# Ledger of designs, part 1: VH-VL binders against Arf guanine nucleotide exchange factor sec74 (sec74)

Every score and structure here is a prediction.

Target 1, 130 residues: Arf guanine nucleotide exchange factor sec74 (sec74), of Schizosaccharomyces pombe (q10491r548to677)
Amino acid sequence: KVFKLGILIQNEKVRKDRLLSNREVGVILTSSQLMFFKNVYWISGLLDQLEDFKRSHSFSPCYFSPHLTSLSADYIIPLSDLVAYGDGSRIENELYSFSVKQKNQRTHVFSVTNVDELNDWLVKINFVST
Structure headers, positions and changes below count from the first letter of each chain, unless a header shows other numbers; Kabat numbers aren't used for antibody chains.
F stands for the ipSAE by ESMFold2-Fast; E and O both for that by ESMFold2, at different seeds; each is averaged over both directions (binder to target, target to binder). V2 = 0.75 x the mean of E and O + 0.25 x the DockQ between their complexes.
[cut] marks letters that were taken out.
Atom coordinates printed by the task and the answers are left out, and those that the model quotes come from them; centres of patches stay.

## First folded at step 1 (VH-VL)

Design n02
Fold by ESMFold2 at other seeds, look of step 2:
Structure n02 (fold): chain C 130 residues (1-130), chain A 125 residues (1-125), chain B 106 residues (1-106)
Amino acid sequence: as target 1 above (130 residues)
Amino acid sequence: QVTLKESGPVLVKPTETLTLTCTVSGFSLSNYRMGVSWIRQPPGKALEWLAHIFSDDEKSYRTSLKSRLTISKDTSKNQVVLTMTNMDPVDTATYYCARIEGYDFWSGYDYFDYWGQGTLVTVSS
Amino acid sequence: QPVLTQPPSLSVSPGQTASITCSGEKLGNKYAYWYQQKPGQSPVLVMYQDSKRPSGIPERFSGSNSGNTATLTISGTQAMDEADYYCQAWDSSTVVFGGGTKLTVL
């Protein structure tokens, strides 16, 4: 099951916890995994389908083309023992950042341009990770 | 058991294009955490990094040599290929291919954990 | 290309401590990596991420990075440690090697 999809800003980690990037990455949050995609074009298409579905007055489930179960992620972070955190503050270039960490693993930092979107990612990731 | 092996000509004339092939085994070139670099060492001199390529075809080149270098891979043949144009006697060196461990386009790059034995390329005068 | 500066050579007696330095602009903001190369052989990783030792590397090898200088330290130096040592760092998506240090064990 998909809990959220969207496009995040990659914060490239150059050294320890330094952040140097604002490259876009597609992200799908499932019940067990956080899936990452370098090609964001098809994620934009999925977002458009979801928005059209919301406007359509349909009571049926939203179905995507192509089917999400056929997608191959470029990188996967399992949700076991994972926490997402941030302060919601606007940072350089009007970005809001949050961190994703598994126990004894590298910290990954992502950004969005909207604080409400930041908070929605944090809530959903931490809910599913529990 | 991871291995890398360089192959190509041992003698090249000035102005010719050098083509080197790195044949890998024990890992897949489609592994998104792995990359392959080319590194050279002129006789008696220091290591000099040339280029690398990752499973998603992300590539980087040494800035001073970028116009002369092309790196590519063929996953079905387990091969990484480097071409270097306009060879000159100063390009005489042992050429190594090496695996980059821990690639993640968000987390950066780590270390060269496995190296080939190297191949000496001599550019005649 | 950014420069990583190493001393060209260092001599120690067996049993003494060898300290090989590697200095570079903003190196303290980066991880340092160290490779050992014996004559006629390919380089071998001996230290990564400043201070982490790969499996199979003796405990007498240690590393640090502070003040834009990374240091590879070999305590109780043995004749088999005689080799060239190269430091390495990442500069964005490119790679920089130091000029190398020839360690001689007399």
Scores: ipSAE 0.013, ipTM 0.581, lowest interface PAE 8.4, mean pLDDT 81
Fold by ESMFold2, look of step 5:
Structure n02 (fold): chain C 130 residues (1-130), chain A 125 residues (1-125), chain B 106 residues (1-106)
Amino acid sequence: as target 1 above (130 residues)
Amino acid sequence: QVTLKESGPVLVKPTETLTLTCTVSGFSLSNYRMGVSWIRQPPGKALEWLAHIFSDDEKSYRTSLKSRLTISKDTSKNQVVLTMTNMDPVDTATYYCARIEGYDFWSGYDYFDYWGQGTLVTVSS
Amino acid sequence: QPVLTQPPSLSVSPGQTASITCSGEKLGNKYAYWYQQKPGQSPVLVMYQDSKRPSGIPERFSGSNSGNTATLTISGTQAMDEADYYCQAWDSSTVVFGGGTKLTVL
């Protein structure tokens, strides 16, 4: 059901004469939606749980604490008619950007610090959205 | 898909309180990137912004009218309500509600992308 | 409240370039937004963040903003461009509109 989770960087600009720093956002990709969380500390805990599970090399289901159904996303983008794209090129400050666009909605831009992570997000989002 | 519709009285008497309701559809007032503003336009005159409210209850008001204005929302009814006290004939105008579109997930302030058709409020003399 | 000043009217011939100005102290330090309003209609966004064109707005619309002045430019002006045009900026958490410019295409 969960295909990927992680922490992405989202740029925010509120006024031309004042810029906010890049902000981290927690992201969970499910079979039907992208879920976004302002509080990244819970996502970090989930990532630690997932890493521990992978290191065990278990084929058993990975259980998260707290359960994913108890998480309240701050923002949701449905995957219907959605595409993610980017060229994987490195931009200033070691960031790699990709875009997420749903028909008739604004494009959202996210960044990661690792090109392999960028490519994994792109592949998984586009796989699930088709 | 996205629509905003203003409703309220078309005639008010001087000193009365005006209450206007903006009913929205095609988006949720719980959407963090969205807000609703009220803007008015006296006949033949310029646009004048009055107030706005975001999904997180952040509010702001036009400074010269702040003492007369209250904006609120009811997310379950998809409604944004503006109250303006002590109406005067100079307040006769078409009142619009309009959606504020965010720039990205964290931006709250960008542009008005959808406007209602407006409702004319006449304050009798 | 900050003041955004626009010329009250501007006349151009079809095919000519119309340049509508919006002046305010240090306006170039802020983003400018532009709305078109035809008689009896609600305003429509035609330019945002100084120079970005919303989807559906013809390429002949362009914008700039520096110093104290933002400008909405319409090249190859057509009769359908006849309307009132308003500039808008944010001042902290409040909104300021210009007085509007009536564009006449004769």
Scores: ipSAE 0.018, ipTM 0.574, lowest interface PAE 6.2, mean pLDDT 81

Design p08
Fold by ESMFold2, look of step 2:
Structure p08 (fold): chain C 130 residues (1-130), chain A 123 residues (1-123), chain B 112 residues (1-112)
Amino acid sequence: as target 1 above (130 residues)
Amino acid sequence: QITLKESGPTLVKPTQTLTLTCTFSGFSLSTSGVGVGWIRQPPGKALEWLANIYWNDDKHYSPSLKSRLTITKDTSKNQVVLTITNVDPVDTATYYCAKDEGYSYGYDAFDIWGQGTLVTVSS
Amino acid sequence: DIVMTQSPLSLPVTPGEPASISCRSSQSLLHSNGYNYLYWYLQKPGQSPQLLIYLGSDRASGVPDRFSGSGSGTDFTLKISRVEAEDVGVYYCMQGTHWPYTFGQGTKLEIK
């Protein structure tokens, strides 16, 4: 089951006065994990399937073809003890950043280009992780 | 599916120049943060890093070998080439190329390796 | 160059028992960005190295959860909670915080 997918900008964890790495990454939020895909080209096909199939509710699952368990993610973050948060005050290069933190794990920083998309990611990640 | 494959001579004589080609698929060196590195392993010995090249043509060489190494890329062919000049028997090793994203993306250094190619330097 | 020292160099184990491999660096691997660029690889007999752990403690995709990495700065540990026959091979640590990248000398894990 997929709750959200998209292309995000992945930032390195650096101090403000140091270079950030701003690479696009494909992200799929499932019922149990965040899946990351370095190759974003194929993600548009999945986005088309989502857009072609009408959604009843924002948290309703969407099933894809081919089956998403057959996809090989480059990196996976389990949702157990995970919190997503943002402060909205960081508008560097007109990007809206949010952080994903697992208990006793490093913090991952992601950015999107508009605040509505930011809030949708935060709401859905925190909903599924509880 | 990301793959890398090394190609080049299996037998080289001392003083010759060794040229190794890494041909890869499933990723591109036009992608920010992506690089390819070369690592060698003499028979029965530890791994030794040789050189890296990144999408932006940033290059790094092992300091002890720097004067003998040249790394180049051809992004359109998905190839990286390593040249080692003036080889001698100590350069006998299995040579690997590997994808490197330890520069920025995912913090994964050498996450996918080629199968390796054994190069023997002997008279 | 940063010297990476592994211990033990040879590690015979009985299947089902835990294993622990240490890796010590001659300088801190903690980058100013807060990450330790410390990696663990397994080279099974006749195969290319495979990434197990990156950034000191993060498990690579598809790596069983019996593998765990820990440590920071100069002292790092790879643990296998229950060794299986497929875990046989040579384990290498590598640092990527400082140029040049450097590997440890390897730890050969074998079934006795």
Scores: ipSAE 0.000, ipTM 0.548, lowest interface PAE 12.1, mean pLDDT 80
Fold by ESMFold2 at other seeds, look of step 5:
Structure p08 (fold): chain C 130 residues (1-130), chain A 123 residues (1-123), chain B 112 residues (1-112)
Amino acid sequence: as target 1 above (130 residues)
Amino acid sequence: QITLKESGPTLVKPTQTLTLTCTFSGFSLSTSGVGVGWIRQPPGKALEWLANIYWNDDKHYSPSLKSRLTITKDTSKNQVVLTITNVDPVDTATYYCAKDEGYSYGYDAFDIWGQGTLVTVSS
Amino acid sequence: DIVMTQSPLSLPVTPGEPASISCRSSQSLLHSNGYNYLYWYLQKPGQSPQLLIYLGSDRASGVPDRFSGSGSGTDFTLKISRVEAEDVGVYYCMQGTHWPYTFGQGTKLEIK
């Protein structure tokens, strides 16, 4: 099951260097994993479909085209022993960052454009990781 | 699968310039945060860091050797080159190149190493 | 330069028994971002070093869970819960918090 999908900004900074880089990435949160897509076009299309479904006020399930099971992620993080938390690093103007870490694995830093989206991502990732 | 391989001369004379090439596959220096470093190990001794270069051409050198070291990259060829000028017998060592993952907070350092190449400096 | 001091320098062990290696830095490795840039490598006989532990306590991909790292600031420990024959070699700690990167002297783990 999909708990959240969206387009995040992945923050990359060279170790101990001040450099800060941003790249849009598509993200799908399922019950078992986070899936990442460098080509955000697919995620934008899914977001448009979701908005159209919400406006329809339908009682039926939302079907995505293409089916989410047919998507090939560029990178996957399993949710086992994973935690998401607020990052002390802040990106300039209207960006809010958080970190995702799995035990004994690398930490990934992401940003969103508003604090409500930040909080929703944190709550949902930590909920499904429990 | 990520691999790195060092190449260069096995024997050089004192005062000459040593040029070492690291050729790698399975990753690219066009990837934000990625770097390659050089580490050497004299026979029977500990590891010594020499230099790093990153995707954005940021470079760092060992302070004790900085006047003799030059590191460069060719991203399209997946190569990193280290040059050591005015070599001396104390520079005899196995030279390694290694991938350095340069994400924020510097998660990995030298996670994948080449096999190493022994360079002997003597007359 | 940050001096990294390992103890012991030689560590003979019986297979199946635990082993512990200490690494102490001359300055704190705790970065203002909350991470200790402390790494452990194993160099098996005739091989290149391989990464075991990053950021003080995080195990690298493919490393058995009998290896664990702990510590913060200036004092770090690598533990092997049950030593196997394949674990022989020289263990190095390295710090990446401060330029230049510096290694410990190495700890040679050998079977008794």
Scores: ipSAE 0.000, ipTM 0.553, lowest interface PAE 12.3, mean pLDDT 81

## First folded at step 4 (VH-VL)

Design c01 (from p08 with light chain S32F)
Fold by ESMFold2, look of step 8:
Order: sequence, then C-alpha cells, then structure tokens
Structure c01 (fold): chain C 130 residues (1-130), chain A 123 residues (1-123), chain B 112 residues (1-112)
Amino acid sequence: as target 1 above (130 residues)
Amino acid sequence: QITLKESGPTLVKPTQTLTLTCTFSGFSLSTSGVGVGWIRQPPGKALEWLANIYWNDDKHYSPSLKSRLTITKDTSKNQVVLTITNVDPVDTATYYCAKDEGYSYGYDAFDIWGQGTLVTVSS
Amino acid sequence: DIVMTQSPLSLPVTPGEPASISCRSSQSLLHFNGYNYLYWYLQKPGQSPQLLIYLGSDRASGVPDRFSGSGSGTDFTLKISRVEAEDVGVYYCMQGTHWPYTFGQGTKLEIK
C-alpha cells in the first residue's frame, strides 16, 4: 500500500539557481496518492519504525504506530495523471531537484541531497502513477 | 541582451489558419525552467493568455481556445510557433510572445515581451 | 479557470498623490510551496507590457521602490506611493498558481 516515505526539501523560492527559501515536508507515497505533511516529526518516527522492522528477523508484516489510515495529510495529490521528472537544473552543488506535475496546477518542486534517493523517488512515483 | 520578435501575416481571412513565429535571442529553450508564452490583446481590450511551451516540451493552452491552438518549438533555431485554426474576426488582436522563467518557481513570468504584431481577421 | 477581478477599472490621479489598485482572485493563489503566484504588469501607451511585481510583493529589476505589492490568498493590492507622469498606462494583475494563467481586466491610470 505504502511504496515510499521520507522527508523532502520543498523549494519555495529560487533565483538564479540559488535556493532562497525552502522547507522540509513529509511525504508518503501510496498506490493512489502522494500525501504531504508540514509537521515532519511523526514522519521521522515512521522512518525509525521501518528501520527497526528491517533489523528484525521476523517475516511478519510491518505495522506502523500510529496506523497509516489515521494520518491527516496537509495536502494530497492523486496519482492518476501525475508524472515525476528531473527538472534538469541544479539549485546548488549537492542538491538535486525533481518536479511533480499534476494537470491544472503549478508544478511542485522538491530537492534531495542524494542522487540515488532522487532516482528512487522518481522510479517509485512514476511506477505507481501509471 | 534578451529580445523576442513576433512575425506572421498582418491580414488573414476568416476560417484560415494563422501561424505566428516568435524568434528570440539572448536565451535558450535548452535551459531548465525556461519557456515562451503567447498573449494577445484585442484593440482597446485586456490581455488574454493563449499558450505556453517550456524547455522540456511541456505545453499549456487556454481551455476556451485549446481545440484551435497548437504551440511548438525549435530549440536549435530559437523559435516558438503558435498556430490558430479557423480564425474569426474576434481573433483580431496584437499578438505578443514573452519569456517565462517561472515554470516551477514563478520568478519572472513574462519578464521580457516582444514588440507585438497586429493581426487583423477580415474578409 | 480562476477569475481575476481588478478595481477600480479607471483611476484618475493627481501627480504626487498615492494610488492603489485591488486585484481579487476567485480561488486562493497560495501554492502549497508557500508562495502566491500573483504578478503585476504595466502597459504604457503604445508599448508592450512590462513586469512590475512578481510573487505578490517582489519588485522586478529596475522597478522604482514607489511601487509595492501586498496581499495573500485572494486579495492583492498594488500601491504607488507618489504617482509620476511616467506611471500612466494600464495595470494588469495575472495569476500563475493555476493553469490556465489568467489576467485581470486592467486598471487604466490617468493623470487628472
């Protein structure tokens, strides 16, 4: 149901490839939605739970506390016509940006500090959005 | 020095296809985030947005005219072309092309405009 | 489509006096990234439009500081602290938060 979760840098204001304003945003990718959370502290808790589960030798399903269906996202993008792509620009050295396009809305732009993480987000978003 | 210039016919008859070319210099559509848009202004009336095209070939059209509009680019020639099919006297306007650096970030949407070209649709 | 409504449509001003133009949108222009994609343009007589204000409040390069933009969400204002003869023309707001981009109907500023 959950394909990826993490914390992204959302670009707020960029001028001449300089990132002037940004914020962290929690992101959960499900089979049907991208969910965005302004308060990132509980996303960090979910990431810790996932890491603890990976260290377990149990073959049982991983369950999150709190239950994911109880989470209230600040913003939701349905995946029905969504595409993610690299925007072809570097904001600064060591920052990698990608765009999430949805019909009839200004494109959302996010940055990460790791190109492998960038590629993982792109692959997973585009996989579930088709 | 960034410049844009509109070119095309000044007189067109109803039902014909209007083709306008924006030729620009001082920037490239190979640059991430960069685009070109078309805006028109009927004589004595307000500005009306028509279409945008971006470096990644992303395109957006005014919904009321979408069935009649086609926007394309030739990055190597620094050109953007707008085609309007089945023109009518209400399409009489000054047509502008303008640079848009505000794809995702919105800095300078339409920061540099061409001088405009008046197109009259009349029999 | 987002409707942009300007007021007043005609604005006669005595030179040296302040001027204020309102622009209202039918939906919020506040993007999830925290910015309002609201722009102000001036079209002087016989000229192409020129960008004055972007992102609601930021002055474009070369624009005098007597021009200021403010507002958020659905209500935006352009102010000119002291109108000069060169400020004559038609002022347009435009929103870029939603596709399609849409302009206001224009405010014609004239010297009394």
Scores: ipSAE 0.197, ipTM 0.734, lowest interface PAE 5.1, mean pLDDT 84
Fold by ESMFold2 at other seeds, look of step 7:
Structure c01 (fold): chain C 130 residues (1-130), chain A 123 residues (1-123), chain B 112 residues (1-112)
Amino acid sequence: as target 1 above (130 residues)
Amino acid sequence: QITLKESGPTLVKPTQTLTLTCTFSGFSLSTSGVGVGWIRQPPGKALEWLANIYWNDDKHYSPSLKSRLTITKDTSKNQVVLTITNVDPVDTATYYCAKDEGYSYGYDAFDIWGQGTLVTVSS
Amino acid sequence: DIVMTQSPLSLPVTPGEPASISCRSSQSLLHFNGYNYLYWYLQKPGQSPQLLIYLGSDRASGVPDRFSGSGSGTDFTLKISRVEAEDVGVYYCMQGTHWPYTFGQGTKLEIK
């Protein structure tokens, strides 16, 4: 089951010239995993399908085309291995950031442009992780 | 100008608790992404990482020492404190604290170090 | 825990000659964000360690350009194009991609 799907901004290496590099990453939250995709084109199509499903007022589960089991994630974090939290970080371009602490790994930092979207990610990740 | 300085006892007996204080200036643990770590070096041996604490109170410990280590901070005093319980002679080392900006958007880890303080554990 | 293995452990060098130090990690240091969290430090005799290279290849502030870092994944190299007397000391690599942070054993660089 998919709980949230979206496109996040992952900040890249800052050289001594103080420039920030941003890249988009597709993210799918399931009941057991946070799945990451470097190719965001597919995720954009899935977002359109999800929005259409929400407008249809269907009580049935959303069915995606292509089926989610056919997608190959570039990176996966099991929900048992992570904690997500907002840290009050302010970065350039007024992005709102949250952290995903992964067991035995350097913490991941993601950004969104909307504080409501930030809170929705945190609420949903923490909900399915409990 | 950024500085860090370690303080604490120079001689400690086995089984006691060792308390080390890192006092720093020129930066603040209220700054997002900033942390302080502790590293030790037994005489004539390699560097060994012990613990880190970050501005958001996120903490990490060396797994081999985790049951004996506690790291805390006082942001208003620009201090970080490390305690090591139940010390023994193998804990004899020079102890350093260092600034770490590698948590989130910073890329420098342990870019500025204190001068170190030698702690000898002997009965 | 990620094991960091340095080679050589002892490196006598004639002044003016190049030097090269290898650091190998037991697992890839390439984080999903695209960066290798690999650092090089120099500890001069009687001094605290000093950061030379961060993120595998970037020189820290004030570090001469005769120092360069390269590599990705598991194999990293520190090069000194022309060794000077002030370069003597112990060189350490450290990884920060995985917890816990771990150091190599050190490479003692000394003048013949």
Scores: ipSAE 0.201, ipTM 0.734, lowest interface PAE 5.0, mean pLDDT 83
Fold by ESMFold2, look of step 5:
Structure c01 (fold): chain C 130 residues (1-130), chain A 123 residues (1-123), chain B 112 residues (1-112)
Amino acid sequence: as target 1 above (130 residues)
Amino acid sequence: QITLKESGPTLVKPTQTLTLTCTFSGFSLSTSGVGVGWIRQPPGKALEWLANIYWNDDKHYSPSLKSRLTITKDTSKNQVVLTITNVDPVDTATYYCAKDEGYSYGYDAFDIWGQGTLVTVSS
Amino acid sequence: DIVMTQSPLSLPVTPGEPASISCRSSQSLLHFNGYNYLYWYLQKPGQSPQLLIYLGSDRASGVPDRFSGSGSGTDFTLKISRVEAEDVGVYYCMQGTHWPYTFGQGTKLEIK
C-alpha cells in the first residue's frame, strides 16, 4: 500500500567549492519502505494519474500504470528504526527541509516547496514507521 | 583561521575518570551541519574513532566504548568535552579532537585536527 | 561495524618511484547521493593526521597533484605518482558512510 508519493529536492553540500546541490528525487512511501528514484519522469507520470483519479471521484481504488511494484527504485530504506523530523528551516527562501534518520547510516535531507507538503510527509512517514 | 586544541591531564590513575576539553576557534557549533569528533591513538597503534557531537546536539559513540564515554558541548565557549570513565592502562593514547562537517549536508570529515594530547594511564 | 582493511601494512619505496595503497571495506560505502564517504589521511612522523583525499577521489586543499584517490563501493586505492622524502609517514583510510566511523590499520610508507 502506497501512503504518499511525490518529488522531493535533495539539498546537500558535498564540497567546499560547490553551491548547494539542488537535485530532484522521486519518493514513494509504502507500508514497509521509502523508495527513491533518481529519474523523476516516472513519478511525474504517477502524480498525473493520481490527479486524474482524484478529479474523477471514482469509487474504485487508484491503480497506477505501470503497477508500483514493477518500478525499479534506485534506493530503498526500510521503515524499521526510521524517523523523519523537521526543524522549520528554510532553504532558498521557498524550500522547507526535513531529515530522514536511518539507523547506522548518514542522515538524508530533503526539501519541499511548501510547509503543508512538509508536514504531510512528516506525519505519514512517522505514522507508518511506528 | 580554524584551530582546535586538546587539554586535560597528562597522567591519570586506573579507575579514575578522564576529562578532555577541545577548545576551538574560527568556527562555531551554532553553524548547521558542523560537528567535532574525538579520535585516539595508542603509542605505535592505529587511529581509533571515539565520539562525535554536532551543532544540533546529535551524538554518536564508538559502540565498544559507549558505556564509558560522554560527549558534551558548550557552544558559547567554543568547547567540546569528552569524559571517559573507569580508565585502564589500555586507554593510554594521544587524544585528538577534529572538526567534522559531514553530517546531513555531506562535506569534509575531520578536515582540521588539533595537535593532540598524550594521556598516560598508570599507577 | 564496517571493517576497513589496508594493504600493504608496510611500504618501503625508492624515492621517485610510484606507490599504491589499497583500502577495502566490508560493506559498500556508496551513499544514495552518489558519493563514497571514504577519506585518506597522512600522519607524518610526530604530527597530527592531515586530510589528503575526501569523498574517495577529491584532493584536500594544498595536497599535491601526485596524490590521487580512486575506487568505489568496497575497493579504494591511494596512489602517489612519484614518492618524495616528505611523503614518509602512516597512511590511513577512514569511512564515514556508516556509524560508527572506522579507520583502516594504517600503511607505513618509508624510504628504502
Scores: ipSAE 0.046, ipTM 0.682, lowest interface PAE 7.1, mean pLDDT 82
Fold by ESMFold2 at other seeds, look of step 8:
Structure c01 (fold): chain C 130 residues (1-130), chain A 123 residues (1-123), chain B 112 residues (1-112)
Amino acid sequence: as target 1 above (130 residues)
Amino acid sequence: QITLKESGPTLVKPTQTLTLTCTFSGFSLSTSGVGVGWIRQPPGKALEWLANIYWNDDKHYSPSLKSRLTITKDTSKNQVVLTITNVDPVDTATYYCAKDEGYSYGYDAFDIWGQGTLVTVSS
Amino acid sequence: DIVMTQSPLSLPVTPGEPASISCRSSQSLLHFNGYNYLYWYLQKPGQSPQLLIYLGSDRASGVPDRFSGSGSGTDFTLKISRVEAEDVGVYYCMQGTHWPYTFGQGTKLEIK
């Protein structure tokens, strides 16, 4: 089951005054995992399919092409191995960031363009990480 | 401008608890992404990472030592404290604290180190 | 725990000549964000370690241009284009991609 999908900005800071990475990553939140995709083309296509389904007002379930269970993520974090939280910081270009702490790995930082989307990611990740 | 200094006993007996204090200036643990770590070096041997603590009280410990280590901070005093219980002669080392910056943004360099303090564990 | 293996462990060098130190990790240090969290430190005799290189290849502030870092994944190299007397000491690599942080064994650079 998919709880949220979208495109996040992945950013890392090497020094206190410089941000060295601002690349897009596709992200799918399932009941057990965060799945990451370097090629966002597939995620954009899934978002378009979801929007088309909503516009159709169909009584049928939304089926994605390709099927979500057949997707090969570039990176996966089990929800049992993570916590997510906002650190209160903003980066340039009005991005809002949150952190994902992964067991035995260094922390990941992701950004979105508005605070409502940030809070939605945090709420949903924390909800399914129960 | 940024400095760190280790303090604590120079001689400790086996089975005792070793308490080390890192006092720093020129930065604050109220700053997002900032942390302090502890590293030790037995005489003539390699560096060994012990523990980190960050502004948000996130903590990491060396797995081989974690049952004996406790790291805490006092942000208002610019201090970090490392406690090592049940020491033995193998714990004889120079102990360093160092600034670690960029936790949430992926910047983790130990870019500034204290001078170190030698702790000898001997009966 | 990620094992960091340095070679050579002892490096006698003639002043003015180049030097190269290798650091190999037991697992890839390439984080999903595209960076290798690989650091090089120099500990001069009687001193605290000092940061030379971060993220595999970036020089820390005040580090001379004769120091350069390269590599990705599991194999990393520190090069000194022309060794000077002030460069003597023990060089350590450290990885910060995985917990716990781990150091290499050290490479002692000495003047012949």
Scores: ipSAE 0.200, ipTM 0.740, lowest interface PAE 5.1, mean pLDDT 83

